# Designs tried in a protein design chat: VH-VL binders against q53228. Part 7

Target 1, 184 residues: q53228
Amino acid sequence: MAEDLVFELGADRSLLLVDDDEPFLKRLAKAMEKRGFVLETAQSVAEGKAIAQARPPAYAVVDLRLEDGNGLDVVEVLRERRPDCRIVVLTGYGAIATAVAAVKIGATDYLSKPADANEVTHALLAKGESLPPPPENPMSADRVRWEHIQRIYEMCDRNVSETARRLNMHRRTLQRILAKRSPR

## First folded at step 4 (VH-VL; framework fv_teclistamab)

Design a29
Fold by ESMFold2-Fast, scan of step 4:
Structure a29 (fold): chain C 184 residues (1-184), chain A 121 residues (1-121), chain B 108 residues (1-108)
Amino acid sequence: as target 1 above (184 residues)
Amino acid sequence: QLQLQESGPGLVKPSETLSLTCTVSGGSISSSSYYWGWIRQPPGKGLEWIGSIYYSGSTYYNPSLKSRVTISVDTSKNQFSLKLSSVTAADTAVYYCARDLWFGEYYMDVWGQGTLVTVSS
Amino acid sequence: SYVLTQPPSVSVAPGQTARITCGGNNIGSKSVHWYQQPPGQAPVVVVYDDSDRPSGIPERFSGSNSGNTATLTISRVEAGDEAVYYCQVWDSSSDHVVFGGGTKLTVL
């Protein structure tokens, strides 16, 4: 299998992995290295963007939920710096709105965690028909924002002040958003 | 630092349901890279995997225990729980909860200290 | 049901090399993980994915996996290495975590 991948990868086998879960990132990096990729890793949006600017890779796997921000910012830089970069985004369970946003700004594909090395490899190397179809029920920008806010809210144990701090928004603005019904 | 702590009754009567809870501190159970599992060890014997759960509610159970086991997750409390029905003396064991790092299959990277459950009348 | 076989015990002198085997049909196609359980304590992972070490585990611990046998190797054995060691795999045919029976390492 690793020999098959060497033939498929071509001359540039550079792969950037961006994820802030260090044990998972290390395990993923070793699995991809065994499959013939040449790895750089980043644990933050800032580090991922720095690598994307300095050494744009042929392949990238980006987790969208990072401690210092949204991995979409890394996806945007990757697409800007290297239009032919194949970008796979990883999303948590139920994060379909974020996955849709990632594709809209330049991701090649997305996978929902839990994912394995074969799924990641196939997504990185897939051509045309192998890509997942776009979601049947596209969500509005308001829905994407609402889901992101709800996710951060749960991460902060439903603490409004801490959530507002993490999202860099006014507490009153957040309270108004949380009081509304979910957007379509 | 991530810590897992088992809690629940240390004594269960035969035919009743064994119920344990694992409380996760220092990290979120709503982490997309991990399953959360239960392993047991009868006194003087080896390790036996019971099952694992993802924060979505998706489970894997040991086929030999599947008819008696339910694992559930409560993300609001950062906890997951085990129920094992119709217990017998053979279910006497130290019960561990663990964090399972998933990438197509898993290994347990963090373990609780374990809690002894005795099945006796 | 998939079965992992370990020797019940291995004895080694301090400073020597201990080798603990884990036998399984075509185990080389699986990822093997190793846990150390000191007396009265919870298990700790010492090797994962055949040969990788978690942070904090000494380089004296190493692993290999090929064919029908995986091996945990502990070089320059110390008294503190005395424990029961378990190997573990995932059986994808039944979606099942399988543990070996455990090997008690005695440092004489």
Scores: ipSAE 0.591, ipTM 0.820, lowest interface PAE 1.9, mean pLDDT 85

Design a3
Fold by ESMFold2-Fast, scan of step 4:
Structure a3 (fold): chain C 184 residues (1-184), chain A 121 residues (1-121), chain B 108 residues (1-108)
Amino acid sequence: as target 1 above (184 residues)
Amino acid sequence: QLQLQESGPGLVKPSETLSLTCTVSGGSISSSSYYWGWIRQPPGKGLEWIGSIYYSGSTYYNPSLKSRVTISVDTSKNQFSLKLSSVTAADTAVYYCARGLWFGEYYFDYWGQGTLVTVSS
Amino acid sequence: SYVLTQPPSVSVAPGQTARITCGGNNIGSKSVHWYQQPPGQAPVVVVYDDSDRPSGIPERFSGSNSGNTATLTISRVEAGDEAVYYCQVWDSSSDHVVFGGGTKLTVL
């Protein structure tokens, strides 16, 4: 069944996309424009926060992992400046911890990359409030530990020494763990 | 430079499983920007998408083939593989592996050279 | 299932403009990609996202997409452009990569 998205978008169709992958931003922005959104893009936490402060959008898609920090910082500014903003967090892999953290700080939903433009549109326009589903495969013990370490690392502003203290672990062990790809 | 190379038997007997591997070099298969796909082309006919896989193991399959197809990924070897079960003469085709850009709208930006698989006794 | 319709063949004289169409219900709401397949070779993307060109593809290749028809336009056609051209979309409703049937471009 074909749906006319213009009717669902309402009067304000502003959409902010925040991701540090420029080719991804360009392609997603073009696809979202075809669906009736009016786009602004940002490639960093700093740019995203600046736009959110100056021109808070009706809709936002924010990547969690950005070169200059955590995309959740952009979510906080968006929620502060425009309480009715519909915010979808876009991440490389969904997890229950990510879902809980995103909802806690004001995100409307989250999606795991790769997500097509229709999935993004559906998440932005969904009326019901429900928790994002956890990943299909349950996290292994290694993945749970890795997620916990990453969460503490972000809480410590990516300071290895402070993270090691909070986790009561040796700096060398922590550095080795942080250098690895996320467990499957 | 990114290269994709198909490998596997060029001849498969009817009712058996067709098994192909795609080796990726000059780039990492572990990338959030890409799916890795299989497309086939029977002699003298058009292109038919078989399916695609993300490095996490997440898959999309052609509905017409999903009961017979499995695609898997081995990030440690930088490879992904196709298994197509219960083959018949209709599965005779050139099989291509390709890299797909998934973000926004999906398309294939690099293709392997293709490998002919003939299904016969 | 979503279907893309292409003419089976198009003929054009060298130096002229070839236009290859791809028909689909409300295809203008989708992004259309175009592949060139020379005889005996693997396909090469020549246009993606309706109108963007990959690095190395000449500017004489262009695309458009609106309503129910997408079009690949090849200006100043050369003998080396002889190939089968395929259009392709992603159909989100069925999670399916859909290819057109292909159009053979003949340069006479």
Scores: ipSAE 0.353, ipTM 0.689, lowest interface PAE 3.3, mean pLDDT 83

Design a30
Fold by ESMFold2-Fast, scan of step 4:
Structure a30 (fold): chain C 184 residues (1-184), chain A 121 residues (1-121), chain B 108 residues (1-108)
Amino acid sequence: as target 1 above (184 residues)
Amino acid sequence: QLQLQESGPGLVKPSETLSLTCTVSGGSISSSSYYWGWIRQPPGKGLEWIGSIYYSGSTYYNPSLKSRVTISVDTSKNQFSLKLSSVTAADTAVYYCARDLWFGEGYFDYWGQGTLVTVSS
Amino acid sequence: SYVLTQPPSVSVAPGQTARITCGGNNIGSKSVHWYQQPPGQAPVVVVYDDSDRPSGIPERFSGSNSGNTATLTISRVEAGDEAVYYCQVWDSSSDHVVFGGGTKLTVL
């Protein structure tokens, strides 16, 4: 099994991981190193582009939602610099339209979070052209918005006032949203 | 700061459904970085993973228990729950809930105190 | 189907080094995590991703993983280290979390 993976990776095992969640990025990088990849990581569009231009990798995994911009910009540079690069984009739950745009720009495939190291590895090594199947139970627009609010809430250490300020909404409105059951 | 607390009946009759809830405090269950899991330990024996859930509702179950297990999440209450159907004496164990930082290669970084469930008539 | 094998017990004198092994086919290709379970208490992670330590875990605890064996090493063992230690991996072939059988560390 590990021998089969080494065979499929070939001589160039360079992999660029781009994601602004540092703990996630670090743990994914370690898991991919164990699978035989040679890793470089980037936490921003700017870093990802710099690496793609200076040292274009054989494989790339790019999160589309980054603090300084859209990971699609990294995908474009990767495809331009190295036409044979295998590019897998990671997308948030319910972001199918963004994933489709990534494939149109040059990504090889996409995966929805949550995605573990084995799913990422299989996507990077897959052969042939196929649209990934759409999620059977996609999230509603309300659920996507609710998850965005929850993410900002956690980033603010569950401080309602600071979260409301960052989301540009009234504290009362935010408290009501946080108290409700999660959408579909 | 993060605490996990199991709750539910300590006695379940054979053939009935074991039902437990884990309440999470000091942190949100609606985080993209974590799965939330159930692990059990029969008296005097080792740890056995039951299953894990992501806040979206996506689950992984131990193949040996899959036909009897349902894990669900209630993000509005910051809770997740375990149902194990058709219980027998072999299901007597301490049941733990735990947070799983990275599921595919994941580890459990915070555990509840555990609750003993005895299957007896 | 994947099985992790641990010795059932290890004994060590205070101040000495304890080594607890976790055997598995090609375990070096997986990430190994270690848990300490003192008597009557919930498990606590002491080493994750083969060799990383959580905040608050003393540097006396270390890990390694290569080939078919992962090892938890506890240096300068203290009486308070008495516990059952479990190794754990994710088995991608069956999509499940696998624990070893546990090793009881006794400190005399």
Scores: ipSAE 0.385, ipTM 0.686, lowest interface PAE 2.7, mean pLDDT 84

Design a31
Fold by ESMFold2-Fast, scan of step 4:
Structure a31 (fold): chain C 184 residues (1-184), chain A 121 residues (1-121), chain B 108 residues (1-108)
Amino acid sequence: as target 1 above (184 residues)
Amino acid sequence: QLQLQESGPGLVKPSETLSLTCTVSGGSISSSSYYWGWIRQPPGKGLEWIGSIYYSGSTYYNPSLKSRVTISVDTSKNQFSLKLSSVTAADTAVYYCARDRWFGEYYFDYWGQGTLVTVSS
Amino acid sequence: SYVLTQPPSVSVAPGQTARITCGGNNIGSKSVHWYQQPPGQAPVVVVYDDSDRPSGIPERFSGSNSGNTATLTISRVEAGDEAVYYCQVWDSSSDHVVFGGGTKLTVL
């Protein structure tokens, strides 16, 4: 384990990584092995689904954008085969709605690229965090706030009252914000 | 073939801002696999990381330089740039730009030739 | 802040093995990368992720990393290997890329 990380790893440390960028996949796998995980890798939806069905892992990291399809298909198989699997999906910059959809169908969390091995480890092992924080990439403060609000709104199935409760906002203020176009 | 080339003034006066640009050719800066970084080396001394940037604008800066450093990216020109404010003689160095392989443990797989910047009145 | 310690110089005869160390607290938990910098030239990565070699780097270059010491090993040293070698890690606690001070390899 990295000296600046304090995480609890269970007896089953199996981790499936799914991404079609082979150099990236190899490097992340090696970094995760140093953190105590036992790795299997897949470079496609088909490979990821085959591993998930044959050897469902305790942990998974799945890129949503794969050459042969959507990583969400792997997430679904993982959740069905092993309900306690902790699944983190990786998404490109600006794909927040897709990442939120992944959480709704069974992913434990999501991370926007770029994310390093420590951020991935933290996301895989975090407990009790229901709403992922907004991406930390530089954007205007208004854009960051708007994306955060939209993400929470989608996670709440577009329920204005529930979203307002989670954001500690007046319903009327939230309605006004949701009616506007995204800031730049 | 991927190439990185530094450009900018080779002489900067004390208290002014050092400005350099790195032009990337043979590859796209708008890649999700890489950060793009600046490293410097004072004459006869070792390497010091300045900071790195992702094409979205996300940055990491050396804590000791953070108050003086800004790195920016221009994806339309396939370039990224360094501004270092309030320079002194201690900032005299060869400045390198480099591609920073992210996700896992960061390292620099391609480097520019380097450009000497002298801080002198 | 995290510190990497390298010997300032190492001397070796042609054909023999050079070993360059990189000391750091619990460095075995980090991935160590090694750069070769010939005089007047930009650095070139020769080993990354402790022991992996980029394409084009001879098998004579190898690395290891455990405990508090990482080592770059250069077998069958050639005159062209003369350079300053730097180790490097990412320190996630400070979001900092840390370089060692460099080791000058002299081939006698």
Scores: ipSAE 0.358, ipTM 0.691, lowest interface PAE 3.5, mean pLDDT 84

Design a32
Fold by ESMFold2-Fast, scan of step 4:
Structure a32 (fold): chain C 184 residues (1-184), chain A 121 residues (1-121), chain B 108 residues (1-108)
Amino acid sequence: as target 1 above (184 residues)
Amino acid sequence: QLQLQESGPGLVKPSETLSLTCTVSGGSISSSSYYWGWIRQPPGKGLEWIGSIYYSGSTYYNPSLKSRVTISVDTSKNQFSLKLSSVTAADTAVYYCARDLWIGEYYFDYWGQGTLVTVSS
Amino acid sequence: SYVLTQPPSVSVAPGQTARITCGGNNIGSKSVHWYQQPPGQAPVVVVYDDSDRPSGIPERFSGSNSGNTATLTISRVEAGDEAVYYCQVWDSSSDHVVFGGGTKLTVL
């Protein structure tokens, strides 16, 4: 199986994994290394962009919800730097609209979490002829964004100015968002 | 820090439904990287996995228990729960809840302290 | 159903090396995880994915997995290592978390 993967992967087996959950990232990286990939990992949008610009990989797996921003920004850099990069986006349940947007801006495919290493490998190598199945319990793109903002807000000890700086948005816009009830 | 705490009746009568809740604090049950599981241990015996749930409601159940087990999740309360129907004395055990890192091959990185459930009239 | 076999007990003198085995058909193709359960306490993971250690677990704990046998090795054993040790795998063919029967480590 490792010989089959090396042949199917081609000579360039470079894979960038971007996810801010360190235990998840480390474990997925190890599983992908066993499948013949050569790994670089990033835990943030900033790290992912830096690697994509300096050493654009043949394959990438990018989580959309990152502490410092949206993984779509990494997808854009990957597509710009290496048009033939095969990019799979990982998304939490209910985020199908965001995942569809990722495909529109250059991702090859998306997978809903939970997705094991075999499913990730298949998606990286497969032809994207059909739409991936949506999560069983859909969540709106508005709710995904709201949850991301709330997460950053808590990480900044509920400091509005610091949160706005980290999210690169106007303070007043953030204040309005934080005052709203959660979207569905 | 992440903590898991089991709660529910310590005594259940034969033929009734055993019901336990696990409360998660210091972390979110809506984390996309984790399943949340139930494991039991009869006094003096080994560990037996009951089942696991993802915050979407997706479940895996032990095939030997599947007909009697329901696991559910309440993301608003940061809790997940176990119901085991038609209990007998063989279901007497310490019940643990645990966090399950699903990527790769499942393992439990944080465990509750366990709660003893005795099935007795 | 997939079955993991562990010896019921292992005894070792302080400072020596304990080896606890976990037998399973083609277990080397699976990832093996090891839990330590001191008397009256909840289990704690000491080795995961065959050979990785969680933060806070001493380097005295190590693991290996090949063929039909996985092994947990505890070097320079201390009295505080007395516990029941369980191996565990995920059986993808049945979507089942399988535990071994447990090995009681006694430090003499």
Scores: ipSAE 0.295, ipTM 0.661, lowest interface PAE 3.8, mean pLDDT 84

Design a4
Fold by ESMFold2-Fast, scan of step 4:
Structure a4 (fold): chain C 184 residues (1-184), chain A 121 residues (1-121), chain B 108 residues (1-108)
Amino acid sequence: as target 1 above (184 residues)
Amino acid sequence: QLQLQESGPGLVKPSETLSLTCTVSGGSISSSSYYWGWIRQPPGKGLEWIGSIYYSGSTYYNPSLKSRVTISVDTSKNQFSLKLSSVTAADTAVYYCARELWFGEYYFDYWGQGTLVTVSS
Amino acid sequence: SYVLTQPPSVSVAPGQTARITCGGNNIGSKSVHWYQQPPGQAPVVVVYDDSDRPSGIPERFSGSNSGNTATLTISRVEAGDEAVYYCQVWDSSSDHVVFGGGTKLTVL
C-alpha cells in the first residue's frame, strides 16, 4: 500500500461484517468500531442478505464460506442495492478462486485470512481504486505465492519432495517457505 | 461443544522423539479463524508456547525450540500433531493442545486436558 | 525477547477483591489475555483483549491495561478462585506467544 494514500471515512460510516465465526466476528467488529465505523454484523447468508436489502451499508466485509451458503450471494445483493458500497471479501485458505469470482461480480477487493485490522481497513478505504482495474490480485506477491504453495502442498498430501517437484523448486527452498508464518 | 484431547506415549527415552496427537471434536480444524497450538508446562513451572499450525499446514514455532519441533495437521482426521526431537529431562512436562484465535492479538480459547510426558531412561 | 512479570503470589480474604498485575514494557499498546489454572487442571481463559470476558465467566472477573501494567481484578473472591493466574501477550516483532510466570492466588 502507498504510504501517501489518504484514508478518509465519509459521512456514512456504516459497515456490515458477515462471518459465521462469532468470536472472530466480535473481535473484528471491535477493531473496526475503534477505527470509526458504525457496525452491523451477520453470521449467515440469510442475515447478511436481510441487512443488505433493508439497510445497505457504505462498507462491507464478507466471508465466502458461511454455514448456510456462499457469501457471494451477499456480495451480489450489496452491489445491487448500493452500487457505491465498498466490499472486501475476507476468506480462508483454498478459496482464492472464489474470491476472484467475487471481484468479478462486484466486490471491491479481497483478502486471504489471516489478515489484520489494518489490512482490512486499507482495503476498505483505498481512495482512487474505484476505477476498473486490470485483473490483478490485491494480495501481496508473497501472500499469493504462499497460498499457491500451500494449495499444491495439500494436493501432494503434504509431501515436501513431491510438492517441490510440481513447483519446480528446490526442496530446501520449499522447506524454508513452509516453515514460515503466512505473509501479510 | 468443542473438545481437544491429547494422546501419545507418557514416557520417552532421552535423545528420542516425543510424539503427541491432538484430536478435535465438536468443531472443525479446517476453520479459517483459528490456528491450533501446543503449550507445555514442566512440573511446578509456568506455561511455555511451543508452536502453532493453520489448517493449510502453515506453522510458526517458538524460536527457542524451532530446531527440534515439527507440527503437522491432518484435516481428514480432525487432528494435529507435535514431534519434538532429541529430548532431554528438561522436556518433561504436561503438554497441552489448544485452539488459538489469530485475529487481533493471539489467545487460546479452548484447551485440552493435558498429557504428562516424562523423559527418562 | 519480550518479558512479562507477575508477582509469584497474592493472598486475599473471601469476599474481598484480588488484584493480579502483569508488567511489561509498553504493555498498554498490546492486548493482554488472562488464564486461570486451578490445581491439576488445564488453563481456562477468563479475560481476553484486556477487559473482555468469554461466555460463562462471571462478571466478578475484569481486566485493565495501561502503560506498563495490566491488571486482572477478581471481586467478591470465592474459595473456588484459588488457582495460578497467567497473563499472556502476542509479541508481533518476534512472532512469539509470551506468558507471564504466573501468580498463585490464595484465598484465606
Scores: ipSAE 0.610, ipTM 0.818, lowest interface PAE 1.9, mean pLDDT 85

Design a5
Fold by ESMFold2-Fast, scan of step 4:
Structure a5 (fold): chain C 184 residues (1-184), chain A 121 residues (1-121), chain B 108 residues (1-108)
Amino acid sequence: as target 1 above (184 residues)
Amino acid sequence: QLQLQESGPGLVKPSETLSLTCTVSGGSISSSSYYWGWIRQPPGKGLEWIGSIYYSGSTYYNPSLKSRVTISVDTSKNQFSLKLSSVTAADTAVYYCARDIWFGEYYFDYWGQGTLVTVSS
Amino acid sequence: SYVLTQPPSVSVAPGQTARITCGGNNIGSKSVHWYQQPPGQAPVVVVYDDSDRPSGIPERFSGSNSGNTATLTISRVEAGDEAVYYCQVWDSSSDHVVFGGGTKLTVL
């Protein structure tokens, strides 16, 4: 179980969340506040860019598919204003190419939705793993990720802790994934 | 405003397949932040989760029902459907469809009105 | 396999405080959600993520969750609060949405 105390944050805990799905944004923001982050939220590219320009945060989570445009524009402003900002891009299964483009522009990592607060926190704080490869098939993104994780699990002789370390992911997240039926 | 509506036969014979559809209006089933689920309630009893589906087709099923349950999604019609095979009188219940705000934990923020399905000869 | 335990019934007089408990092993490490089901109606979420309220739900409804017990508290109970209340969690070890057995709140 991940508790707030197992996540170490620096002195600057500012986090900008950009997503146009208000219920999701509110729930994620609350979960990140519990983990010690100081939150600002935006529901559009325009709002996200304005905040990034005026008050560049130490951490950012940006959805690429926003109602008024592409979250890549927010990523660019964040990287320009604060080179050390750790940026995680969230995307739906239909936007993997855009997620890869975000990394090329300067995002630190990307996650496919659905993603929980522990996965987001781990991605914001992780280093050394390299980004996960993009799913081969958007309609079967879950299947590709599940297959990759199962393969690493077998290579680690079905050792959950070793697999979590190798994949640079939280043990709880890995345990949840390993308990799932093969995605269709 | 988001609205969910169950539809399908209210009477199913023992050993046959129960089939229900949930029609979503006022919102898109292709939303990346949500799962869509089925919950049932036998007369006078509590709530039992059947399963949930993501718009990609990824599913979670109640382990006790998994061998009999199939949930599918039709994004072109903004619908998702439940099939429960080999029904018995124990499957008589009000069936609800619901939206689930998912990021590792399930809770249902919008529910359909429910539809009674009776399993009887 | 994870089990949530609720008392089958709770009775309170109007204006009093009702407390409905939800027992589960180490439930404080999970997020607990509460649903109100009036007679003959679909359930409505009244508390989610332990202590948050949806828009439109009165402040009289509150929640807490620690250790092995989650609690739904309804202050200044009104006759219209009479319903069956269900707690719910996600059990990640079995990928299972688990509901409590329900507590019938009777307002006398």
Scores: ipSAE 0.169, ipTM 0.634, lowest interface PAE 4.9, mean pLDDT 82

Design a6
Fold by ESMFold2-Fast, scan of step 4:
Structure a6 (fold): chain C 184 residues (1-184), chain A 121 residues (1-121), chain B 108 residues (1-108)
Amino acid sequence: as target 1 above (184 residues)
Amino acid sequence: QLQLQESGPGLVKPSETLSLTCTVSGGSISSSSYYWGWIRQPPGKGLEWIGSIYYSGSTYYNPSLKSRVTISVDTSKNQFSLKLSSVTAADTAVYYCARDVWFGEYYFDYWGQGTLVTVSS
Amino acid sequence: SYVLTQPPSVSVAPGQTARITCGGNNIGSKSVHWYQQPPGQAPVVVVYDDSDRPSGIPERFSGSNSGNTATLTISRVEAGDEAVYYCQVWDSSSDHVVFGGGTKLTVL
């Protein structure tokens, strides 16, 4: 029941979600509100850090790939400001190096996209659990980069010059990447 | 504008494999925001979800159909496909492909027009 | 297996309010989505995440979801609203997209 979740969450149900995919962020926030959380959202490292510094939450879900930098910078601020914060890193990256980096900086757990609201809730509430091992076949770094590039490309209405500017890349380099098939 | 279009044989013999393809245009199938799904509707009956696929190849299948269903994705052609083995008359239905918005709680925001597949001798 | 229950049919006069229910165990803890299927056409999502409307869907369409019942409400019903309406949830315990049986709305 939703009341069972409220009791399990305790008195402080604050949850910060950090992701630069606005449609994803809005829908996940609504789903988490239904599960009893009190939400704040951020779409960038800068916004996430500002909220973490001003109003450190009891729970956080942070994407690693953000337009303005690495979400691990938000994780670091969260851990410094609130040592008991439960932090789940939610990203398309499942490599061992990423999992180790997240734990080293202070994340409680990580989940690879795609992950639904129920999986996120379980990860946030799993007391006594250690970080799960990375999946046997995680997405490659090339795949994660390719997905990030495609997302920015769509956000820029498939405008190569604008996408290259936002990604701080040479236009010709981006054109070559977009011409390739997706990495496995 | 995003469009999905089903294609494949409209007639399949009992015990054979039903095979359909969905072609996506006006958007990329290689997106971290979406699964891509198949839903069917027998004549005069309701909607039944068959399964959904992520562009990585990760799938969810309807438990009642899981032993007979394979969904695959071809990102180079911007397509995903359904194979349903050992068909019977009960598999006669209009088959829809749809975009599956996975984050939060799954729902289908764009649907193909549907294609009727009849299972008959 | 999770089950969604809808009435098979509802009838309303033009200009009146139609209410279509979707029953499910603790459905209020899930997000409910509603599809309109006009005769001979593909379904169209009219309400998602309990109460949100896609762009282009009139504000006459609204939704609610609490306890064991979700409701699609169509105010000032028009003849063009005649369709079969389906509710839908994701059941994480079985990894299953579950549809209700459908409700045929007749505008007389």
Scores: ipSAE 0.311, ipTM 0.663, lowest interface PAE 3.2, mean pLDDT 84

